# VHH binders against Shikimate dehydrogenase (NADP(+)) (aroE): the designs that were tried, part 1

No score or structure here was measured in a lab: all are predicted.

Target 1, 275 residues: Shikimate dehydrogenase (NADP(+)) (aroE), of Thermodesulfovibrio yellowstonii (b5yj55)
Amino acid sequence: MITGKTKIIGIFGDPIEHTLSPLIHNEAFSYLGLDYCYVAFNVKKDKLKEAVEAIRALNIRGVNITVPHKETVIQYIDELSDEVKNIGAVNTILNNEGILKGFNTDVNGFILSLKDEGISMKNKNFLILGAGGAAKAIVYGILKEGGKVYIYNRTPSNALAIKEKFKKFGFIEIVEMDKSVTEKIDVIVNATSLGLKKDDPMPLNPELIKPEHVYCDIVYPETPLMREAERIGCKVVGGIGMLLWQAAFAFKIWTEVEAPIEIMKKTLNKLLTKD
Below, numbering starts at 1 at the first letter of every chain, in headers, positions and changes, except where a header shows other numbers; antibody chains are not in Kabat numbers.
ipSAE, averaged over its two directions, is called F for ESMFold2-Fast, E for ESMFold2 and O for OpenDDE. V2 adds 0.75 times the mean of E and O to 0.25 times the DockQ between the complexes of E and O.
[cut] marks letters that were taken out.
The coordinates of atoms that the task and the answers printed are left out; those that the model quotes come from them. Centres of patches stay.

## First folded at step 5 (VHH; framework vhh_7uia_1)

Design s01 (from c09 with G106R R107Y)
Fold by ESMFold2-Fast, scan of step 5:
Structure s01 (fold): chain B 275 residues (1-275), chain A 121 residues (1-121)
Amino acid sequence: as target 1 above (275 residues)
Amino acid sequence: QLQLVETGGGLVKPGGSLRLSCVVSGFTFSSYEMAWVRQAPGKELEWVSSISGSGGSTYYEDSVKGRFTISTDNAKNTLYLQMSSLKPEDTAVYYCARGKYYYGSRYFDYWGQGTQVTVSS
């Protein structure tokens, strides 16, 4: 039941129609008896400032921020968490009595998606494919957990920018794509959008993948390289785990209550069946 | 609004061919696995074929391998199923479905209304 007492949480993005966030958060609120409602808002690039001001004006409890606003929104926020200051991207805003604080729960979402699958990061070698916004959050998370980063990007200057930004947090080196690049790697992470568009090239030659590797992809529902890694015999970690855990951390930021992870998982599974 | 609309079904003789089309709207086509699922009279839903969002990976049920080809045209937001060497056993309502890959399993969240394919002499 939605009343005059119900607190509003939203998500700002463009496009927004296919977002799974309202479904998992609203079911979690219902399960716990929390008087919140989660709503999606399509926010065009030229309307972002007005949308952020509406958080204060409408007394919205907080919002998720998704593409294409994660970097641009920072200029409109009052306080930033340390991970946001270090990464340069926000995915979660909390409104505390008109003071907006920005967080990045993708960092912890990535970390917990691997830990939930029994994968430790300390002293493990990660090959990161890509140098975009997602790559920055992933690199930061790995370094904070004591992992070692080897980064490859088609545009070398973008990889260099990430190395220079994050080298103070731990081991990070740029690699060339050659026959031996994966020999000392434990976990391969596709942090690119490759695999979503028709005729996208694979981000890595499958011949470089061995059954001993863990293959991780931020993309969901499926990429060609995820399927090849499965055929090779790798443990595969997809983007849905990261989606689930980043949502769980955002839930706690807004509500101050632990997210009901099993209910969120059941909701995602139920969403994907006919009827 | 999210919609999937199938066309191309009809009556065909054994050994014949048909091409099914599914036009989608309301979501980013390339972000989802797309599938064809069929239901023969009095039987359960049977997955037939899937194609990844990129269009690079295709998968087929064993009974249709070598006879059916799944493809996409992202510019037209259209999914196709080219069916050849049709058998009476292929008689079914064919549904276009939007799929997702969660935790090692495929699930389908949105379906079209279906298109009837009848294979008989």
Scores: ipSAE 0.000, ipTM 0.093, lowest interface PAE 20.6, mean pLDDT 84

Design s03 (from c09 with G99D R107S)
Fold by ESMFold2-Fast, scan of step 5:
Structure s03 (fold): chain B 275 residues (1-275), chain A 121 residues (1-121)
Amino acid sequence: as target 1 above (275 residues)
Amino acid sequence: QLQLVETGGGLVKPGGSLRLSCVVSGFTFSSYEMAWVRQAPGKELEWVSSISGSGGSTYYEDSVKGRFTISTDNAKNTLYLQMSSLKPEDTAVYYCARDKYYYGSGSFDYWGQGTQVTVSS
């Protein structure tokens, strides 16, 4: 029941109709008995400044930011987290008594998804497969936590661009795909979209995977290589974890309460399996 | 690895029409919200249009609404942008992009190489 006491959280985007965020967050609020309501707002590009000022004017607790606003919104925010300064995009804003602070919870979503599974990142060797947008957030997160990055991409220039951008934050090296590439690796991360189709090639030859490796995949719900890694005896972390933990981190920023991950997970799984 | 390959760009006179195509490979693209994003010389990336992977809903930037039409052909794994009543201001490199987490996430994980559209006499 929404009353005069209910705190409002929103999401600004255009288009906004298909966002899963209201469903995930409202179920979590309901489950914990928190008097919050998450609502979606379609915000056109020429109205973004006014929408951001409305956060202060209407005393909205905070908002998620999605396409096409993630970069443009930065200029209207009072304080930025370090990940925002380094990645260049905001997906979460907190209103703390009129002071707006911007965050990017995709970075922390990845970190938290590994930490929740008991995986330490400091001084560990990560093999990152891919060099797209997901790889940038993942690489930054690993370097931030003191991990070491080895990156492979079929298009070497894309891997080089990531290395040059992030080498100032820690250890990052480009590798070739050969029979020894995984020998010094602790965690293998598929940051490509390979594994979505039955006939997709695997992003890595399963013969290069040993039981002591941790296998992480941004693709969900389950990929062929995730199944092979599990059969080999690896600890496996799927892509739905990163999606859930970015939402959980935003939840904690606004409410200062830990998100009910299992309830959020059940809600997301229900939405993804409906057809 | 996954690819998005745009074609159909070129030089066209003001008031003309072009159809951009984006052939996708390596994934089930009907499961993803797909977008067209453009970049004019010296300007920021500008979202143009999106189409849902489910339900067939379409969305447009205000300046192109009524002039551009986004569509898909699932049998051909192809995303289209039908552009009509083209203006010099539409001159840009056009990219097709895939939503990283299937639906309206505001994040894209795969982009095409871009195709140049030039509107001039």
Scores: ipSAE 0.000, ipTM 0.093, lowest interface PAE 18.7, mean pLDDT 84

Design s05 (from c09 with R107Y)
Fold by ESMFold2-Fast, scan of step 5:
Structure s05 (fold): chain B 275 residues (1-275), chain A 121 residues (1-121)
Amino acid sequence: as target 1 above (275 residues)
Amino acid sequence: QLQLVETGGGLVKPGGSLRLSCVVSGFTFSSYEMAWVRQAPGKELEWVSSISGSGGSTYYEDSVKGRFTISTDNAKNTLYLQMSSLKPEDTAVYYCARGKYYYGSGYFDYWGQGTQVTVSS
């Protein structure tokens, strides 16, 4: 029951229509009897400043930030967590009495998604595809856990910028995309949005994937490349785990209550299987 | 039906300019890496230039850097190659190609029929 007393949580992104976040959070609020409502807002790039000011104007409790706003939003926020200062990307904003504080829950979301699947990061070689906000959070998380990062980007300046930014936290090297690029890799991570659209190309040639690799994808529920990795015999970690754990951390930031993980998992399973 | 149709080739003198166009249909143009690949008589295929699927990133073979410019018009589903300071060694059939993977140069799944560029004095 939504009333005049209900606290509003939102998500800003473009596109936004297919986000699973409202369903996950609203079911969690309902289960715990919390008077919150989570809603999605399509926010175009040229309207982001107005949308952020609306958090104060409408007394919205907080918002998630997703593609393409995670980096651009920083300039409109009052306070930043240490993770955000290190990464340069925000996925969660808390409105505490008109003071907007930015957080990045994707870091621990990624870490826990791999740990839940029994994947150790220390001294493992990761190939990261992508250079956006999610990629920066993932790189930072891997380095923090003692993993080794190999980055590829056809624009060398983007790869160099990430290397210079994160080299103080651990091992990071730029690689060329050739027929042997994955030979020394343990884990391949698609940190791009490729796979969200029906006609998107695969991020990587499946011939570069071997049964010994772990294939990770931040896209959900299932991409064509995830299916090919499964067919090849890889252990596959989809974006659902990262979605779950980043949502759990954001939930606690806004509500100050521990997220009901099992209820969030049940909701995701229902959404993905249409049962 | 997926189609790539090249136009704009022709005969030009050394030092001249040509603009090649490739109109695509049957897929979301901005989601794919697009490339120009050429084949000179009696030679193998040579990659010339690529542009990223969402635009913003362009790549060139060293021999054409500073002379050729790749660009897209997403509204028209058209890929362009602006060629300047043309040399006799640029004589080739130029093919428009669609990348099969976002991160993976040299992997193309659809090709146009080609357009002939002849640079002669």
Scores: ipSAE 0.005, ipTM 0.324, lowest interface PAE 9.9, mean pLDDT 86

Design s07 (from c09 with K100R R107H)
Fold by ESMFold2-Fast, scan of step 5:
Structure s07 (fold): chain B 275 residues (1-275), chain A 121 residues (1-121)
Amino acid sequence: as target 1 above (275 residues)
Amino acid sequence: QLQLVETGGGLVKPGGSLRLSCVVSGFTFSSYEMAWVRQAPGKELEWVSSISGSGGSTYYEDSVKGRFTISTDNAKNTLYLQMSSLKPEDTAVYYCARGRYYYGSGHFDYWGQGTQVTVSS
């Protein structure tokens, strides 16, 4: 029941229609009896500044930030967490009495999604595809956990920029995409948005994936490349786990209450495995 | 229907310039790597240049680097190849092609009909 007393939490992105975040957060609020409502807002690139000011104007409790706003939004926020300062991307904003605080819960979301599946990161070789806000959070998280990062980007300057930014945190090297590039890799991570649209191309040639690899994808619920990796015999970690854990951290930031992880997980499973 | 239609080829003198255009339809243009590939008489296909789906990354064969510029107009679903300082060795049929994979390259699934470029002394 939404009333005049209900506190609003939102998500800003474009496209936004297919986000699962409202479903998992609203079920969690209902389960705990919290008077919050989570809603999605389609925000075009040229309207981001106005949308952020609306957080203050409408007294919205906080918002998630997703593609394509995670980097651009930083200039409109009052205070930033250390993760945001190091990464340069925000996925969560808290409105604390008109002071907007920016966080990045994708870091711990990614880390826990792998740990929950029994995958250790220390001394493992990761191939990262992508150079956006999600990629920066993932790279930072891997380095923080003692993992080794190999980046491929078709624009060498973008790969170099990421290496220069993160080299102080651990092992990071630029690779070329050749027939042997994945031979030394333990985990392949698609950190691009490829797979969100029906007609998107696969981010990587499946011939480069072997059964020994773990394949990770930030896209949910399931991409064509995730299906190919599973057919090849890989352990596959989808974007659903990352969605769950980043949402749990954001939930606590906004409500100051521990997220009901079991309920959130049950809700995601129900939405994705049944007609 | 997926279609790639090339225009802009023709005769040009050494040192001259031409601009090739490729109008695409039936797919989300900005999501695919697009490429120019050429074939000279009696030779194999030679990759010339690629542009990423985001438009942020461009790549060139060493022999054309600094002379050719690949670009896109996403609003018009059009791929361009601006060719300058043309040499007789640039004489070939030029094909517009769509890449199959975003990062892994060398695989093209749709091609245009080709447009002839002839550089005459």
Scores: ipSAE 0.005, ipTM 0.320, lowest interface PAE 9.9, mean pLDDT 86

Design s15 (from c09 with S52W)
Fold by ESMFold2-Fast, scan of step 5:
Structure s15 (fold): chain B 275 residues (1-275), chain A 121 residues (1-121)
Amino acid sequence: as target 1 above (275 residues)
Amino acid sequence: QLQLVETGGGLVKPGGSLRLSCVVSGFTFSSYEMAWVRQAPGKELEWVSSIWGSGGSTYYEDSVKGRFTISTDNAKNTLYLQMSSLKPEDTAVYYCARGKYYYGSGRFDYWGQGTQVTVSS
């Protein structure tokens, strides 16, 4: 029951209609008896400043930020966490008495998604496809855990920008997409949005994937390349785990209560079954 | 319905120029790598040049660098190959091709019918 006492949490993005975040968070609030409601807001690029100001005006407890706003939103936030300062992207805002603080829960979300599947990062070689906001969070997380990063992006200047930004945190090198690029790799990560649309090309040639590789994809529910990696015999980690764990960390930031992980996981499993 | 249609081939003297065009329909140009690939009679397919359909990064085979220029007109869904300082060894059927994978490994899934370029002795 939503009343005048219910605290509002939102998500800003465009497009936003297909986000799973409201269902995950609202079920968690219901399970714990917390008087919160999570709502999706479609926010166009030219309305982002007004939407952020509305957080204060409407006394919204906090919001998630998703594409295409994760980098642009930083200029409208009062305080930034250390991970945001290092990455340059925000996915979570907390409103504390009119002071907006930005966080990036994708970092720990990615780390925990791999750890939950029994995958260690220390001294492992990761091939990262992409150079956007998600790629920056993933690269930072891997380096923080002592992993080694090999990055490829179709726009070489974007890959170079990431290398220059993160080289102080650990091993990062730019690679060319050739027949041998995956030979020294332990984990292949698609950090692009490829696979969200039916007409998207696969991010990588499946011939470069071998059964001993782990294939990780930030896209969910299941991409054509994830299916192909599974057919090859790889351990596959989909984007659902990262979605789950980033949501759990954001939940704690807003509510100051530990997220009910098992309930969030059950909710996601039901959503993926019903579509 | 996906189609790639090449035009602009012909007979040209050594040192001459030609502009090849490829009109594309049925898919979003900006999502794919677009390429020119050639085949001389009795020889293997040879990759010539690639561009991301958005007019992004361009790549060239070493033998054509400085002589050929790949470009797109996204409003017309058209891929171009401007060829200058043509040599007899450039004689081939030139194909327009769409990259099969976003981070290309040299694989193509859709091809045009080809256009003949002949550089006279």
Scores: ipSAE 0.014, ipTM 0.450, lowest interface PAE 6.3, mean pLDDT 87

Design s19 (from c09 with S54E)
Fold by ESMFold2-Fast, scan of step 5:
Structure s19 (fold): chain B 275 residues (1-275), chain A 121 residues (1-121)
Amino acid sequence: as target 1 above (275 residues)
Amino acid sequence: QLQLVETGGGLVKPGGSLRLSCVVSGFTFSSYEMAWVRQAPGKELEWVSSISGEGGSTYYEDSVKGRFTISTDNAKNTLYLQMSSLKPEDTAVYYCARGKYYYGSGRFDYWGQGTQVTVSS
């Protein structure tokens, strides 16, 4: 029940219609008896400044930021966490009495999605496909945990930009996509959006995947390449885990209460079983 | 429907040059790896060159490195293969092919009809 006392949390993005975040967060608020309401807002590129200022004007507790605003929003925020300063992208804003602070919960979301599945990162070799905003958060997280990064991107200058930005944090090397590229790899990560649309090509040739590999995909629910990796015999970690854990960290930032992970998981499973 | 149409083949003397073109329709060119694959008389299909989506990365079979250049014109939805210093061994039907996977070459799901290149005196 929404009243005059209810605190508002939102998400800014475009498109926004398919976001699962309102259902995940609102069920968690209901379960814990927290008087919050999570609402999605479609925010066009030319309205981002006004939308951010509305956080102060409407006394909104905080917002998630998603595509295409994660980088552009930084200029409108008062304080940035260290991970935001290092990666250059925000997915979570907290309003503390008019002072807006930006966070990136995708970093720890990725880390815990692997740890929750029993996958350690220290001294492991990761092949990262992609060089966008998600790839930056993932690369930073892996290096922070002592993992080694091998990055491939179709536009080499984008891979080089990531290497130059993150080489100070640990081992990162640009690779050529040849027959042997995956032989030294422990974990393959699709950090692109490929697999969401019907006409999307698969990110990788399944012949490069062996049963010994762990296959991770940031896309959800299930992609064709995830199904192929399962058929090959891989441990597969889908994008649902990252979605869940980044939401859990954002929940704690806004509410100062630990997220009810099992309730959030149950909500996601219910939403995805029918679709 | 998806269509790949090659042009530019023909008869050329050793040491000569040809430019092959492949016009694509029915899909977004920059989303796919595009390739040239050839078949010499009585031989298996041989991958020649690939270009990644967005035109960022190019790859070549060892025998054509330094002689052939793959490129794209995204505004025209056209893939090119500029061939120079042609040898009799380059005689083949050249196919334009769409990569089945975004990353990694060697698997193709759509092919053109092919264009004949003959290198002889």
Scores: ipSAE 0.000, ipTM 0.316, lowest interface PAE 11.0, mean pLDDT 86

Design s21 (from c09 with G56D)
Fold by ESMFold2-Fast, scan of step 5:
Structure s21 (fold): chain B 275 residues (1-275), chain A 121 residues (1-121)
Amino acid sequence: as target 1 above (275 residues)
Amino acid sequence: QLQLVETGGGLVKPGGSLRLSCVVSGFTFSSYEMAWVRQAPGKELEWVSSISGSGDSTYYEDSVKGRFTISTDNAKNTLYLQMSSLKPEDTAVYYCARGKYYYGSGRFDYWGQGTQVTVSS
């Protein structure tokens, strides 16, 4: 029941219609008896500033930020967490009495998605595909845990920008895609949105994947390359774990209450079985 | 319906120049790596050059570096190969190809019909 007392939480992105965040958070609010409602807002690039000001004007409790706004939104926020200052991308905003504070819960979301599957990061070699906001959070998280990063992006200047930004936190090197690029890699991470649309190309040639690799994908529920990695015999970590854990951290930021992890998992499982 | 149509082949003398064009339709051009692949008479297919959908990254086989330039015109959905300092060993059918994978493709899922390039006196 939405009333005059209900607090609003939202998500800003474009496109936004396929986001699972509203169902995950609304079920959690319902379970805990919290008077919140989570709503998706399609925000075009040229309307981001107005959307952010609407957080104050409408007294919205907070929002998630997703593609394509994670980097651009920073200029409109009053205070930034340390991880945001280091990464340069925001996925979560808290409105505390008109003061907007930006966070990045993708960092710990990614870290816990791997740890929950028994995957250690220290001294492991990661190949990161992509150079967007999610890639920056993932790279920072890996380096923070003592992992080594090899990055590839089709726009070399974007890969170089990430290397220059994060080299102070640990080992990061730019690679070229060739027949041997994965030979010394332990974990391959698709940090792009490839696989979200039916007609998207696969991020990587499956012939570069071996059974000893761990394959990670930020896209959910399942991509063609995830299916190929599983067929090859890899341990596969899908985007659902990262979605779950980043949502749990954002939930706590907005509500100051621990997220009901099991209820969030149950909700995601229902979505997966209906897809 | 996906189509790749090559034009611009022909006869050229050693040291000459030629520009190949490939017009594509039926897919989002900027989302795919595009390539030129050639086949000389009695030889296997040889990858010549690739370009990212953004146009920011270009790659060349060693024998053509400094002589060939790959480029795109997204407004015309057209891939180009500018060939200079042509040699008899460049004689081949040149195929336009769409990369099957976004990163590290090396594999192609759609091909044009090919255009013949003959370098002779």
Scores: ipSAE 0.016, ipTM 0.409, lowest interface PAE 5.6, mean pLDDT 87

Design s22 (from c09 with Y59W)
Fold by ESMFold2-Fast, scan of step 5:
Structure s22 (fold): chain B 275 residues (1-275), chain A 121 residues (1-121)
Amino acid sequence: as target 1 above (275 residues)
Amino acid sequence: QLQLVETGGGLVKPGGSLRLSCVVSGFTFSSYEMAWVRQAPGKELEWVSSISGSGGSTWYEDSVKGRFTISTDNAKNTLYLQMSSLKPEDTAVYYCARGKYYYGSGRFDYWGQGTQVTVSS
């Protein structure tokens, strides 16, 4: 039951209608008997500042931040975790008595999503498609685990910015999209939002994917390119695992209680098999 | 609603030049690879050239490399093919096509009506 005592947690993004986060978190709160309620808020780019101020004004416990706000939101936050300082993107805000602290749980979310599937990152070659907020978290996580990054982005200056920022943490090189770009790659990662909308083009020509590749996508539940990679015979890691693990870390930040991982998994599986 | 409209074809003598234009509407031009594909009378479709949505990468069929130049004007949603040193074997209907994938070339999902290029014998 929602009462005057219930603490509010939210998510800011645009679009937001299809987010699975409210279902995951609210089921976890219910299971543990925690008096919290998770709510989605559609926040347009020109309203982000007002939305962040509303965290303080409405005494909201904290929020997730998703596309397109992960980078822009930083200017409105009081304190940043070390990961955020290194990455330049926030996906989680905690409100402590009006002091807003920013975190990035996508880093460990990505790392655990691959480790949970038995995929080691040390000395593996990753091709990263994209250079946005999610790409920064993923690149940082891979380099931290001893992986090697090859990055492609349609806007070369954005790829260059990532290389300059992260080259101190490990091997990162910019690649051109050509016939041989995947030749020495072990893992291909779509870190773009392509596949989120039904009319989006595929982020990569499937002819560049071979059965020996692992294909990873941050988009969920399933993209056309994920289906093509499965048909080719690749091991495919979808965005659901990253969604699960980043949610678990955010849950702990807001509640100070360990997330019920198995309950969160059951909730996601129920949603995905509903058809 | 998706529309690709080619213009600029015509009759030209061997060694001459033509510029083909393709105006696109109904989709985000810079998000797609764009291509020129031709079909000579009684022959199969032959890919000629592609350009990435950003314009940063271009690809050419060996027979046209050095003679043809593909380019875009994103502000005008227009794809161009500048053809020089034209040969009789370049005679074909030239189609503007949208690439199915954001990165790389190959498969196409939308085509224009075509524009006839005739190089006199």
Scores: ipSAE 0.000, ipTM 0.210, lowest interface PAE 13.2, mean pLDDT 86

Design s24 (from c09 with S50Y)
Fold by ESMFold2-Fast, scan of step 5:
Structure s24 (fold): chain B 275 residues (1-275), chain A 121 residues (1-121)
Amino acid sequence: as target 1 above (275 residues)
Amino acid sequence: QLQLVETGGGLVKPGGSLRLSCVVSGFTFSSYEMAWVRQAPGKELEWVSYISGSGGSTYYEDSVKGRFTISTDNAKNTLYLQMSSLKPEDTAVYYCARGKYYYGSGRFDYWGQGTQVTVSS
């Protein structure tokens, strides 16, 4: 039951209608008997500042931040974790008595999603497609774990910005999309939003994918390129795992209680049937 | 002895229905993802549907969504595939498979012998 005592947690994004986060978090709160409610808010770019101030005004416990706000929200936050300072993107805000602190749980979300599948990062070659907020978290996580990054983005200046920012943490190189780009790669990661809409082009030509590659996609539950990678014989890791693990870390930040991982997994798996 | 045995295949007319069964032995059924995978003559293996042991989550290949239903009966150690509105394109050998579906990826380590489904006038 929602009462006057219930603490509110939210998510800010645009579009937001298809987010699975409310279902995952609310089921976890219910399971543990925690008096919280998680709500989605569609926040347009020109309303982000007002939305962030509403966290204080409405005494909201905290929020997740998703596309397209992960970078732009930083200017409105009082304190940043060291991880956020290094990445330049926030996906989680905690309100502590009116002081807003920003975190990035996508880093550990990505790392744990691969570790759960038995995929090691140390000394492995990753091809990262994309240069947005998710890409920054993923690149940082890979470098932190001792992996090597090759990055492609259709806008080369965005890839260059990531390389200059993260080169101090490990090996990162910009690549061109040619017929040999995947030959030295162990893991291919789609860190773009391509695959969310049915008319989206594929982020990579499937002919560049070999059975020995691991294919990862931040989009969920399934994209056309994930289907092609599976047909080719690849190990495929979808975005549902990253969604799960980033949610678990955010849960801990807001509630100070460990997330019920098994319940969250169970909830996510049920949602695959409906999407 | 680990064993997966499929039954229920046969000849059916377009628009018809069939229910496939897979009797499982030698492992704890509810601890594994289970799948139906098919192979049409001269073609590669194509996964059709899976069901998780935890939570009862199900997933379907786009071409069969709304027409096929995967389910389990743990008391009978049996996996089912209820097939409706069958099309000639559904003609294939259907295999029961044990595997793990990791974040949208299917992996299979044990297979049954298969059961033939033929959709024809």
Scores: ipSAE 0.000, ipTM 0.162, lowest interface PAE 11.1, mean pLDDT 84

